VH-VL binders against q8zy40. Designs and how they scored, part 40

Target 1, 190 residues: q8zy40
Amino acid sequence: MIVGVVDYTVGNIGSVLTALKRAGAVPVVVKGVEEAGRVDAVVLPGVGTYEAAYALARQFKEVVLEKPTLAICLGMQLLFESSEEGGGQGLGVFKGRVERIKARKVPNIGWRYTHVVKNSEIIAEGYYYYLHSYGVRWGENEAYTAYIKLEEKYVAAVERGHIIGVQFHPERSGRTGLELIKRFLAVAKR
Below, E stands for the ipSAE of ESMFold2; O stands for the ipSAE of OpenDDE; V2 stands for 0.75 times the mean of E and O plus 0.25 times the DockQ between their complexes.

## First folded at step 15 (VH-VL; framework fv_regdanvimab)

Design j4 (at its last look DockQ between E and O 0.87; V2 from the best seeds 0.00; counts 0 for: pae E 7.0 > 2)
Fold by ESMFold2, look of step 15:
Structure j4 (fold): chain C 190 residues (1-190), chain A 127 residues (1-127), chain B 110 residues (1-110)
Amino acid sequence: as target 1 above (190 residues)
Amino acid sequence: QITLKESGPTLVKPTQTLTLTCSFSGFSLSTYGVGVGWIRQPPGKALEWLALIYWDDDKYYTYSLKTRLTISKDTSKNQVVLTMTNMDPVDTATYYCARIETYTDEGWFPYYGMDVWGQGTTVTVSS
Amino acid sequence: ELVLTQPPSVSAAPGQKVTISCSGSSSNIGDNYVSWYQQLPGTAPKLLIYDNNKRPSGIPDRFSGSKSGTSATLGITGLQTGDEADYYCGTWDRSLKAVVFGGGTELTVL
């Protein structure tokens, strides 16, 4: 299957492209909405600044709502209602506000045990690699699938229909991350 | 000095509900990264983990007994309570509570070790 | 059948070294930290090793731990008669969302 990786023009998406290839997808770089219309699924990568990513990602909101989507780190954050990093702007796909995380060390870097609280065909409990300074506080929400525990609990994954967001980097999470990507592709294929 | 002590009935009849209390001092369950677990050991047999509760009220139960177990805490009293329904003679065991550490400088882990144990309370379920 | 497998017993003479194995899987030992417990006769278990190979304060350096792949090992050197006890390994299992213990190993000092 053909998977469009949105290129914000800022940052390196090579790891995402490689992970998609390893998972059996045909990744293509997408820079505009026309190109995204032809792919089977979309990835919003986690590289770049919030401002640059938001400016482009706004154009893709309809595509995200209609196609299977995996949003990674910054990409997940763009889908929320607002962000401190983005001056209060967000795409509003998921309820919640992105804020600077409260942790002993910021940014939150390294492997963290990710607690999954809802059945998911895609998100499995285990260790994933995190690298972020902003996150969404955990709370009761039908879309909130997983969390991590720092000084506060933070959303690690969100799901609504075919839209999946993860705060961690599955492309940097070894076999556990690769299996997540494979499950996303399998679900997207249906 | 950290201590934990189990209390409750030492003899129960089959089908009754067992309620055990773990009373502790020297730490608080409101403290980040702290948990309390329950473990049992039938006479002459191995340790069997039953349940645990974290400072943030997250709870986990051994799968085989999860329909029979309920764990709760009262942070203001420094107590954790385990309730086990439908007792059977095979449930005869020594029941321990223990403090669970879940935090390191590397981050949070679901289980890092049980560093302080109560002395245990033996519960006999009559035949 | 058992999630973590230990030999049921081991024995050695005073002064010798003994090792106790704990075999598991990727969902437990493979991706989680292992702890070891000593249970002297008639007493509650006591933590000997945490984080695979670290000793709590007061545990002599004759006790050591290691982990390789899905297996963990407790080592005891300079064996003393006071080391006679049951030894248990324990860890988290992500698939079961549970703490799991091995079946225990009875150490005898001959």
Scores: ipSAE 0.078, ipTM 0.705, lowest interface PAE 7.0, mean pLDDT 90
Fold by OpenDDE, look of step 15:
Structure j4 (fold): chain C 190 residues (1-190), chain A 127 residues (1-127), chain B 110 residues (1-110)
Amino acid sequence: as target 1 above (190 residues)
Amino acid sequence: QITLKESGPTLVKPTQTLTLTCSFSGFSLSTYGVGVGWIRQPPGKALEWLALIYWDDDKYYTYSLKTRLTISKDTSKNQVVLTMTNMDPVDTATYYCARIETYTDEGWFPYYGMDVWGQGTTVTVSS
Amino acid sequence: ELVLTQPPSVSAAPGQKVTISCSGSSSNIGDNYVSWYQQLPGTAPKLLIYDNNKRPSGIPDRFSGSKSGTSATLGITGLQTGDEADYYCGTWDRSLKAVVFGGGTELTVL
């Protein structure tokens, strides 16, 4: 399976590429919509600033809506309606607002127990690695599938159809993360 | 000093509902990271975890009894209540409540040990 | 429904060392903290070890805990008659979304 990793920001996408390879995919870097149209699935990585990322990522909205998508950290945040960070505009795939997290330490960095409240073929409950200062506050939403507990509950994962967003970094989440990526790929092959 | 104490009926008839109350002092269930759990132990048998409730009202139940169990808290009264429906003689056991701490500088964990236990209350289910 | 496996009994003479094993899986001991509880006859359980190897205040250092892979071990050195009790391991199981205990180990001091 050819997986396009969208390169809309300057950042370390190497780990994502490596993780995809380990999971059995053929990752390719995608910089434009045309390229994204040729792959089987897409990954929105989580590196950069929200405003800069959105400026480039907004062109991929149709691709996200069309192809199996795994959005990671900032990538997930871009899927929502708005953000306190940057210009505040998101892709609007999911309802919700990205806001500064309330935690003892910001950014939230490290392994966090992730609660899965809805059955998912891809998202498994357990520990994943987080690195973020912003997030979506947990609430009633059919798309919200998992959360973490900081000083408040924040969305850890969202799902709608073929679109999955995770606040954590599966590429940095060891075996748990790798298995998640594998499950994503398996589902994407359908 | 942290203390927990279980209270409720010690004798229940089959099919009736058991309501147990855990009254505690020395801590608050409004405190971030704090939880209270229920554990039971049939005579001569092992500990069996039943349910947990956290400060944020997040609840968990043992799967085998999930449909029969309801856990709730009254923070203002420092009480946690466990209800168990359709009691059967096999449910005869000593029931304990215990405090669980789940938050550290490293973050929140679903289980961090039950550091203080009540003395338990023995519940006999018999016709 | 026992998710964690303990030996049913162990025994040793006073002054000796004993170990109690707790075997689980990746969904529980594998990725979460293990606690141990001591239950003296006719009493409520008492937290003995938490976070795999930490002792609550009041627990002597002759009690120790360790974790490796999907297994945990409780160690008791300088065994005393007063250590005769049931010991339980416990942890969180992410697949069950539940706290799980071992079947308990009866320690007899010979």
Scores: ipSAE 0.723, ipTM 0.889, lowest interface PAE 0.8, mean pLDDT 94
ESMFold2 (binder alone), look of step 15: mean pLDDT 91; pTM 0.936

Design j5 (at its last look DockQ between E and O 0.78; V2 from the best seeds 0.00; counts 0 for: pae O 8.6 > 2)
Fold by ESMFold2, look of step 15:
Order: sequence, then C-alpha cells, then structure tokens
Structure j5 (fold): chain C 190 residues (1-190), chain A 127 residues (1-127), chain B 110 residues (1-110)
Amino acid sequence: as target 1 above (190 residues)
Amino acid sequence: QITLKESGPTLVKPTQTLTLTCSFSGFSLSTYGVGVGWIRQPPGKALEWLALIYWDDDKYYTYSLKTRLTISKDTSKNQVVLTMTNMDPVDTATYYCARIETYVDYGWLPYYGMDVWGQGTTVTVSS
Amino acid sequence: ELVLTQPPSVSAAPGQKVTISCSGSSSNIGDNYVSWYQQLPGTAPKLLIYDNNKRPSGIPDRFSGSKSGTSATLGITGLQTGDEADYYCGTWDRSLKAVVFGGGTELTVL
C-alpha cells in the first residue's frame, strides 16, 4: 500500500521512510493536499518545529479525518487543540492541550514502559523509544489509549477509528515499533 | 533508616477475610516513583507476588487471586493495606510487604526490585 | 507452569564458584530488568542484584549478575558457609502485568 509521509520541509524523515519500507509499505513524500488525496494512508512525522509543521499540517486536516493516519511525536501533538510550544494552535482532532512535560529530566529521552489501558489492534503494551519535551497530561478520555509515567502521567497514544497518534517513535523502537507499524498497515488495508 | 512491618491476625478460619497492614517509615508513598508490594511464601515453598500499589495509586494484582485481593494506601499514616477474601488452608503462608522503586536513570521501569522487606507475618488458616 | 525456571538446588565446596540460572521469555527477562534475592533460613529475602548486574550498597562484589536473551545468571565466588540460602530471580512480565519470581534455588555449601 501507498503511504504518504508529510514533509514539513525541515527535519529528516529518512528513518520513517525506512521503517515504512521494512513494514511492507510503499512510502512517498507528500507536500500538498492533492498528493495526499491519492495515497492509501498518511503519516505525520515527528521532525521539525511545531510552527512549521502546523503551518503545513493545517491544510491536511480533512485528509487526516478521511484516511488512515499514523501521527508520530510532533505529528501526534498537532492533532490536539493547542500547544505551549510557540503558543501554537492545533488541528483539534483530539481534546487536550500540549504542554512542557514535568519530569526529573527534560527532554524525556529513552525507552519507557508504555501502559495500554484500552483494547487496541495497533498499540501494544511494552517499551518504546521517546524523545520529547512536550506532552499531553493523562486524563479520562475515550480516545486516550496509552500513557507513560513521569512526574505525572502523559498520553502515549490516542486512537479514534483509523486515526492513530503516538508520542514515541515507532521507527526508532526496534522490532516492537516495526510490529506496530505493520499492524497499522494491516488495519488500514481492511 | 527505611523499615516496613506487617501486622494482622496470625490465625484465620476458612472463608474469613484476612486484612494485613504494612506500616513503614523512612519513606513516603507520596514520593514520585515509589511503590509497596505484598509477597507471600507458603511453608517450604517459593515466593509468590500478590499485589502492588504505586505512589500515584496505580494497582496491580496477581491474576490467579485478583478477585480475592484488594490493596489500598493511607499516605498520611504511612500504611498499605491488603485484604484477601475467602481464605483457605492453602493460603497459609508468611506474608511480606516490600518497597519498590519504579523510575531509574535508564528509563522508566515497572519493576526496579524490592529493595527493603518487612520481617514477614505468618498467617495460618485452620482446616 | 512457573513463568521463571531455576534449578531446584546447587552445591559447591567452600571457596568455590557457583552459578544459578533463571530462564524466562521475551515478555519478562527478555524485555525487562532482573533482580536477585537471597533468603537465609528463617529470614526475609534480601536484594542482592538489581538492573540485571548492579549491587546495592553493602553487597560484596563476589555476587554478580548477568543477562543474555531470555536468561539471567547469578554468580557467587569465594563460597562461604554463610551463603547457604535460597536464591530467587524476579522481574516484570509485560503480558501478565505482574511481578514474577522463579521457583528458587537452594544453595548448599559442603
């Protein structure tokens, strides 16, 4: 299947492209809505600045709502209502506000045990690689499917239909991350 | 120094409910990354983990006993309480509580190890 | 039926070296960090090793730990009569969402 990776024109998406190829997808780089309309699924990658990513991503909201979507790190954050990073607005797909995390060390770097609290065909409990300074506080919400524990609990994954957001980097999470990507592709094909 | 002590009845009849209290000093369950667990050991047998409560009130129970177990904490009293319903002679054991740390420099871990243990309390279930 | 498998017993002479194995799976030892406990007769368990190979303060360096794949090993050198005890491995199992212990290994120093 053809998977469009949105290119914010800053940052390096090579790891995401490689992970998609290893998972059996045909990744293509997408810069505009017309191109995104032709792919089977989309990925919002986690590279770049919030401001640059939002400027482009705002054009893609309807594509995200229509197509299977995997949003990674910064990409997941864009799906929320707002962010402290640069005072930015979000796409508002999920309720919640992105804030600077409260943790012993910031940024949160490394492998963290990710707690899954809702049944999911895509997100499995286990260790994933994190690299972020901002996150969404955990709370009661039917879309919040997983969390990590820092000084407070933070959202690690959100799901609604075929829209999947993860705070971690599955493309940097070894076999566990690759299997997540494969499950996303399998669900997207149905 | 850190200490934990188990208290509760040492004799229980079948079908009764057992309530054990872990009283501790030298640390607080309000401290980020801290937990208290309960472990039992039947005479001459292996350790069996029962339940765990973290500083943020997350709780875990051994699957085989989860319908019989309840764990809770009273942070102001530095206590953790384990309740086990429908006691049976096979539940005769020494019951321990132990401190657990869950956050380390190498990333977050659900289990660091049980670094300080109570002396244990032996509970006999009459048959 | 036990999630973590240890030999039931091991023995060696004073001054010798012994190893105790702990075998599990990818959801426990493979993914998670292993701890080891010493239980002297009639006493509560004591933490010997955490994070696979680290010693708490006060544990002599003749106790060591290692992990490879889904197996972990406790090593004890310079055996002393006071080392006669039961030894347990422990870890987290992500599938069970539980702490799991091995069945224990009785060490005899003869």
Scores: ipSAE 0.033, ipTM 0.673, lowest interface PAE 7.9, mean pLDDT 89
Fold by OpenDDE, look of step 15:
Structure j5 (fold): chain C 190 residues (1-190), chain A 127 residues (1-127), chain B 110 residues (1-110)
Amino acid sequence: as target 1 above (190 residues)
Amino acid sequence: QITLKESGPTLVKPTQTLTLTCSFSGFSLSTYGVGVGWIRQPPGKALEWLALIYWDDDKYYTYSLKTRLTISKDTSKNQVVLTMTNMDPVDTATYYCARIETYVDYGWLPYYGMDVWGQGTTVTVSS
Amino acid sequence: ELVLTQPPSVSAAPGQKVTISCSGSSSNIGDNYVSWYQQLPGTAPKLLIYDNNKRPSGIPDRFSGSKSGTSATLGITGLQTGDEADYYCGTWDRSLKAVVFGGGTELTVL
């Protein structure tokens, strides 16, 4: 299975590529929508600023809507309607606003227990690795599938059809993260 | 000094609703990472976890009794209340409340231990 | 309903060492911290060990905890008559989304 890793930000996508390989996929770097159209699934990685990322990632909206998609951290955040960070415009795939998190320490860094409240074939409850200063506050939303507890609850994962967003970094979450990626690939093959 | 104390009726009739109150001091349920749980122990039997409520009003219930249990907090009064509906003689037990704390340094721990317990209140369900 | 398994009883003479096992699964002990509780006769449980191997203040170093895989162990050295009690292991189960306890172990000092 060929998985396109969208390269829209300056970040270390190497770990994502490695994780995908370990999970049994053939990862390829995607820089344009034409390339993205040729892959079986898409991964939206994300480390960087929201506005800069959106400026480049907005062209992939149709691809996200069409292809099985795993959006990671900033990638997930881009899927929402708006953000406090930057210009505030998102892809609008999910309802919600990205805002600066309330926590004892910001950014939120490290392993956090992730609570899954809705049955998912991909998202399993457990510890995952987080690295973020912004997030979506937890609330009633059919797409919200998991949360973490900081000073408040924040969305850890969202799902709508073939689109999966996770606030954590599965590529940095050891075995738990690898298994999640494997499940994503399995579902994407359907 | 941290203390918890259970209060409520010690005798309940079958089908009635039990309401227990946990009054605590020495800590606040508004504190980040703090929770209060309820545990019961039938005579001569093992501990059974019932429910847990955290500072942010996040709640968890034992699955077998979920439909019968409601946990709530009044932070201003330093109280946590547990209600259990449709009581049965099998629910006869000593009921404890206990404080639970999470360590942010290790990430959010769903459970690391209940470090302070009340002395418990014995509830007998009998006609 | 008991998710964690403990031996029903253990016994030893004063001064000896005893161990109490607690077996679970990947959804509880495997992924979460284990705590141990001591319950003296007619009293409320007391936290003895938390985070697998940490002792609260006031707990003597005769008490120790360890975890390996999906099992946890409580160790008591220099057994004293006052250690005669019921001991429970506990942890979080991610599948059940609940705190789970073992069935308890009765420790008798011979």
Scores: ipSAE 0.015, ipTM 0.578, lowest interface PAE 8.6, mean pLDDT 89
ESMFold2 (binder alone), look of step 15: mean pLDDT 90; pTM 0.931

Design j6 (at its last look DockQ between E and O 0.80; V2 from the best seeds 0.00; counts 0 for: pae E 7.8 > 2)
Fold by ESMFold2, look of step 15:
Parts: C-alpha cells; sequence; structure tokens
Structure j6 (fold): chain C 190 residues (1-190), chain A 127 residues (1-127), chain B 110 residues (1-110)
C-alpha cells in the first residue's frame, strides 16, 4: 500500500517514513495535490510550524476528505476550525479550536496515558509520546475518541470515517505506536 | 496521616442493593492525580477489584459487575460511595476502599498503586 | 480466567530467599507498572512494592521487585516468620480498562 506523506518542506519527516515502512507500507513523499491524488492513503505529519504547514496543507483539504488520512500532532491540529498558533486559521474538518494548553509544564513532553472513550478499530488505550504546546479542549463530540489529562482534558484523537487525527506521535511511541499505524493501514485497505 | 474507613450495612438480603461509603481524611479528591478504589475479598479467597473513581470524576468498573455497580464521590465531604445492585450470597465478602495514586514525576498513570487501605467492612448476603 | 497468574503457595525456612512470580500479558504487565501487596492474617492489604521495584518508606530492603516482559517477580530475602502472609500482584490492564490482581500466593515459613 502506497502512503503519501505530505512534506511541508520544514522539519524532518524521516521518523514518519521509517515507521510507515516498518508497518508494511510503501511511503512516498508528496508535495502537491496531484501526487496525493495517486496514493492509497495520506499522512499529515507533525513537523514544522503551523503557519508553514497550513500554507501547504490548505491545498489538501479535498484529498483528506476523499482518502484515508492519518494526521499527526500538528497535522491533527490543522484539521480543526481554527488555531491560536495560526492566527485563527484552520481547515475545519473537525469542530473545535486549537489553543495553548493549560498544563503544569508547557510544552507537554513525554509519555502520557491516553484514555479512549469510544471503541475504535485504530486508536487503542495506552501510553503514547507527546510533544506539543497547543491542543483542543475535550468535550462531548461524536468525533472525539480519546483524551489526555493535563490540568484540563485535551483531545488526543479524533475520528470520522476514514479520517484519523492524533495529538501524539505514533512514529515515536514504540510498539504501541507501530501497532496503531498497522491498524490504520489495515482499515485503509478495506 | 491518611486514613480511610468503610461504612454501611453488614447484613443484606439477596436481591437488595448494597450501599457502602468510604470516608477518608488526610487527602482530597480535588487533588490532581488522586483516586479512590473499591476492592472486595470473599472469605478465604483472593482480592477482587471492583471500581475506581478519579479526582476528575472519571470512573472504571470491573467488567463482570459493570451493570451492577455505581461509584460516586462527594469531594466536599471526603466521601466515595459504591452501590451494588441485586446482591447474591456469592457477594459475601470483606469490602475495602483504598487510595489510588495516578500522578508521578514521569506523568499521569491510570494506576500507580493503592498506597493506603481502609480496615475493611464485612458484608454478609443471606436470607 | 485470572488475568494475572501467581503460584498458589510457596514455602521456605527462616533466613532463606523466596521469589513469587506474577505472569500476565502485554496489555497489563507489559505496558504498565506493577505493585505488590502483603496481607498478613486477619488484616487489610499493605502496599509492599510499587513502580515495579520501588519500596514505600518503612518497607525493608529485603523485599524487592522486578519486571521483565510480561512477568513480574517479588523477592524476599532473610525470610522471617512474620513474613507469613498472602502476597498479591496488581497492575492496570489497558484492554479491560481495569485494575487487575493476581490470585494471590500464600507464603508459609517452615
Amino acid sequence: as target 1 above (190 residues)
Amino acid sequence: QITLKESGPTLVKPTQTLTLTCSFSGFSLSTYGVGVGWIRQPPGKALEWLALIYWDDDKYYTYSLKTRLTISKDTSKNQVVLTMTNMDPVDTATYYCAKIETYTDEGWLPYYGMDVWGQGTTVTVSS
Amino acid sequence: ELVLTQPPSVSAAPGQKVTISCSGSSSNIGDNYVSWYQQLPGTAPKLLIYDNNKRPSGIPDRFSGSKSGTSATLGITGLQTGDEADYYCGTWDRSLRAVVFGGGTELTVL
């Protein structure tokens, strides 16, 4: 299975490419919508700045709506309605606003237990690696499948159909992250 | 000094609902990373975890009893309440409440250990 | 049936060393911290080991814990008659979203 990883041209996507290969995918780097239209699934990685990522990612909204998509950290945040980090801009795939997190330490760095509230074929409860200063406040929403506990609860995962977003980095989350990626690929093949 | 004490009826009839109260001191459920759990032990048998409630009101129940159990808290009274419906003689046990730690230097955990236990209350279910 | 498996009993003479095993799976011991509890006859359980291998204050260093893969071990050296008790392992299971205990191990000092 061919999986396109969107390259914002800033930051290092090597860990995502390696994790996809280890999970059994054929990862390719994509920089334009035409290339993304030809892959089986898309990954929006969590590297770079919100402004740089948004500038390119806005072109991919229709691809995200059409293809199986895994959006990681910054990539998940781009899918929300707006962001404090991005001056109010967002792609609006999921309801909610990205804001600076309220936590004992910011950024939130390290392994955190992720609480799953809805049964998911892809997102499993367990420990994942986090590195972020912005997040979406938890609330009742059909798409919000998991949260973490900081000073307040924040969205850790969202799902709607073939679109999956995670605040953590599965590519840096060891076996639990690798198994999540494998489940995403399995669901995407169907 | 942290203490917990279980209270409630010591004898119930089959089909009745059991209500147990855990009253504690030396800590508060308004404190981040703290929880209270309920554990039972039938005479001569192993410990069986029943339920827990976290400071943020998240709750978990043992799978086999999930439909029979309800846990709640009153943070202002330093109390946690467990109700168990449709009691049966096999539910005869000593019931404990215990403080659960979930926050450490390395972050949040669902379970770190039950560091302080109550003395337990024995509940007999008999006709 | 039991999510965590312990031997039902162990015994040894005073001064000897014993170990008590606790066997589980990746969803519990593999991913999570293991705790051990000592229950003396007629008393409530007491936390003996947490965080796989740490002791609360007041627990002597002849009690030790370790974890490898999906198994955990409680070690007791310099065995004393006052150590006769039931010992339980406990941890979180992410698949069940629950605390799970082993079936307990009865330690007899001969």
Scores: ipSAE 0.021, ipTM 0.664, lowest interface PAE 7.8, mean pLDDT 89
Fold by OpenDDE, look of step 15:
Structure j6 (fold): chain C 190 residues (1-190), chain A 127 residues (1-127), chain B 110 residues (1-110)
Amino acid sequence: as target 1 above (190 residues)
Amino acid sequence: QITLKESGPTLVKPTQTLTLTCSFSGFSLSTYGVGVGWIRQPPGKALEWLALIYWDDDKYYTYSLKTRLTISKDTSKNQVVLTMTNMDPVDTATYYCAKIETYTDEGWLPYYGMDVWGQGTTVTVSS
Amino acid sequence: ELVLTQPPSVSAAPGQKVTISCSGSSSNIGDNYVSWYQQLPGTAPKLLIYDNNKRPSGIPDRFSGSKSGTSATLGITGLQTGDEADYYCGTWDRSLRAVVFGGGTELTVL
């Protein structure tokens, strides 16, 4: 399976590429919509600032809606309607607002127990690695699949059809993360 | 000093609903990371975890009894209530409530360490 | 039925060392902290060890805990007659989304 990793950020996507390869995929870097249209699945990585990322990522909205998509951290955040960070505009795939997280330590960094409250073929409950200062507050939403507990509950994962967003970094989540990626690929292959 | 005390009926008829109250002092269930759990122990048998409620009203139940259990809290009264429907003689046991702390310097985790227990209340289910 | 497995009983003479094992899986002991509880006859359980190897205040250092892989071990040195009790291991199971206990181990001091 050819998986396009969207390169809309100034950051290291190497870990994502490596993780995808380890999971059995053929990762390719995607910089444009045309390229994204040729792959089997898409990954939205999570590096950079929200505004800068959105400026480049907005062109991929149609691709996200059409292709199996795994959005990671900032990538997930871009899927929502708005953000307190940057210009505030999101892709609007999911309802919700990205806001500064309330925690003893911001950014939230490290392994956090992730509660999965809805059945998922891809998201398994357990520990994943987080690195973020913003997030979506947990609430009533059919797309919200998992959460973590900081000073408040924040969305850890969202799902709608073929689109999955995770606040954590599966590529940095050891075996748990790798298995998640494998499950994503398995589902995407259908 | 932290204390917990279970209260409720000690005799319940089959099919009736058991309501147990855990009254505690020395801590607040409004405190971040705090939880209260229920555990039961049939005579001569092992501990069985039943339910847990956290400060944020997050609740967990043992799967086998999930449909029969309801846990709730009244923070203002420092009480946690457990209800168990359709009681059966097999549910005869000593029921404990216990305090749990789940927040560390590294953040929240599902810490199950019941650091303070009530003395337990024996519930007999019999016709 | 039991998620965690303990030996049903162990015994030793006063002054000796005993170990109690607790075997689980990756969904519980594998990635979660283990606690141990002591239950003296006719009393409520008491937290003995938490976070795999930490002792609450008042617990003597002759009680120790360790974890490796999907198994945990409680160690008791300098065994005393007062240590005669049931011991339970416990942890969180991420698959069950529940606290799980072992079947308990009866410690007899000979």
Scores: ipSAE 0.640, ipTM 0.859, lowest interface PAE 0.8, mean pLDDT 93
ESMFold2 (binder alone), look of step 15: mean pLDDT 90; pTM 0.931

Design j7 (at its last look DockQ between E and O 0.07; V2 from the best seeds 0.00; counts 0 for: pae O 9.6 > 2, placed apart)
Fold by ESMFold2, look of step 15:
Structure j7 (fold): chain C 190 residues (1-190), chain A 127 residues (1-127), chain B 110 residues (1-110)
Amino acid sequence: as target 1 above (190 residues)
Amino acid sequence: QITLKESGPTLVKPTQTLTLTCSFSGFSLSTYGVGVGWIRQPPGKALEWLALIYWDDDKYYTYSLKTRLTISKDTSKNQVVLTMTNMDPVDTATYYCARIETYTDEGWLPYYGMDVWGQGTTVTVSS
Amino acid sequence: ELVLTQPPSVSAAPGQKVTISCSGSSSNIEDNYVSWYQQLPGTAPKLLIYDNNKRPSGIPDRFSGSKSGTSATLGITGLQTGDEADYYCGTWDRSLKAVVFGGGTELTVL
């Protein structure tokens, strides 16, 4: 299965490519909608700034709506309506606003227990690796699948149909993260 | 000094509802990362975890008893209350409450130990 | 039947070393943090070990903990008659969303 990793040209996507290979995918780097249209699934990686990534990612909205999508960290945040970090409006796939997190330490770095509140074929409860300064406050929403506890509860995962977003880095989350990626690929093949 | 103490009836008839109160001092459930759990121990048997409640009102119950258990807190009184319905002689046990801390340098954890326990209260269910 | 399995009893002479095992699974011991409790006769449990291998203040370094894969071990060296007690392991299970305890191990100092 061919998985397109969107290259925002602002950071290193090597860990994501490696994790996808380990999960059994054939990852390819994509920079434009034409190449993204040819892949079986899309990954929005978590590198760069919201503003820099949004300018390119905005062009991918229709692809995200039509293809299985895994959005990681910054990639998840791009799917929301807006961000305090900058870049104006997001893609608006999920309701909510990205804000600077309220926590004892910012950025939120390290392994955090992730609470899953809805049954999911892809998102499983457990420990994942987090590295972020911005997040979406937890609230009542059918798409909000998981949260973490900082000073407030923050969205850790969202899903709607074939669109999956996670605040954590599955590519850096060891066995638990690899299993999540494998489940994403399995569901995407259907 | 942190202390917890269980209180409630020591004798309950079958089908009645048991209400136990954990009164504590030296800490507050308004403190980030703090929780209180309930554990029981039938005579001569192993510890059995029943329920816990965190500072943010998240609650967890042992699956086998979750339809019979309710846990709540009153932060202003430094109390946690456990209610268990439809008591049966097999529920005869010593009931403990214990403090759990869940916030470390690495962040929040669901569990890393129950560091302070009450002395326990023995409840006998007898017809 | 229990999620965590411990031997029902262990024994050793004063001054010797004893180990107590706790066997679980990937959803509990392997992925989470293990604690150990001592329960002296007629008393409430007391935390001996948390975070797999850390000791609370006041617990002597004769008590140690370790974890390998899905198994955890409590070690007690320089065994004393005052160490006669029941010992329990405990951890989180992410599949059950619950705290789980082992069945307990009765330590006898002969």
Scores: ipSAE 0.040, ipTM 0.686, lowest interface PAE 7.2, mean pLDDT 88
Fold by OpenDDE, look of step 15:
Structure j7 (fold): chain C 190 residues (1-190), chain A 127 residues (1-127), chain B 110 residues (1-110)
Amino acid sequence: as target 1 above (190 residues)
Amino acid sequence: QITLKESGPTLVKPTQTLTLTCSFSGFSLSTYGVGVGWIRQPPGKALEWLALIYWDDDKYYTYSLKTRLTISKDTSKNQVVLTMTNMDPVDTATYYCARIETYTDEGWLPYYGMDVWGQGTTVTVSS
Amino acid sequence: ELVLTQPPSVSAAPGQKVTISCSGSSSNIEDNYVSWYQQLPGTAPKLLIYDNNKRPSGIPDRFSGSKSGTSATLGITGLQTGDEADYYCGTWDRSLKAVVFGGGTELTVL
């Protein structure tokens, strides 16, 4: 399976590429929608600023709606309606607003126990690695699949159809993350 | 193939400092999430965790021996060193090093477990 | 002193099933993944179960793990003579910020 990793961030996507390879996929870097159209699934990676990322990622909205998508950290945040970070708008795939998190330490960095409240073929409960200063506050929403507990509850994962967003970094989440990626690939292959 | 091997003195006198080296191959301690831990086992007794060091040089020690233990790494040599001061006959044990691959800001996550162990080295503390 | 509690010994005849319990607390087993280790006589420990219930490559499906609340259980079906060993549970304790092991269980095949 060919998986396109969208390159809209300044960050290193090498870990994502490596994780995809480990999971048995053939990752390719995607910089345009035409390239994205040729892959089997897409990954929206994290790292970067919201505004900068959105400026480049907005062109991929249709691709996200059409292809199996795994959105990671900032990638997930871009799927929502808006963000306090820079006051920007998102892709609007999911309802909700990205806001600065309330925690003892911001950014939230490290492994956090992720509570899964809805059945998912892809999202498994357990520890995942987080690195973010912004997030979506937990609330009633059919798409919200998992949460973490900081000073408040924040969305850890969202899912709608073939689109999955995770606030954590599965590529940095050891075996748990790798297994999640494998499950994503398995579902995407259908 | 991943391997670890413990080396150091097999006989130590009381009050002396024990220095053990874990030499490993097949992986790098520069890799994110990777760590190396030390575990000891007195004869006929249970496993006792001693210390961990991770790729980012974060370190953890068992509380009871914290003041006596120092763990360090040399990534370029693929080695981890454990020092234990003021050795006592009660410290006689087989000492193991093992690889781990999960880290939290609160410490070690064992769902990788200690997936590869050295064969262990027996250290006897005696006058 | 031990944070995790295991029965000191269990025994069964070949072909039978045995279970080994591991009791902990909210600071370790309840919120952290549990691993199990097999130590054959005169050898180094070997990872048997990780992530509560997952088997590393090479571990037969006769070995299983489960967790509920503050306790974990290792199950061994179709007991074989070669299973005679010491078994240890292990996990992370967030309060102690340390890896913790059980006291070990000696399995004897009758």
Scores: ipSAE 0.006, ipTM 0.568, lowest interface PAE 9.6, mean pLDDT 90
ESMFold2 (binder alone), look of step 15: mean pLDDT 90; pTM 0.928

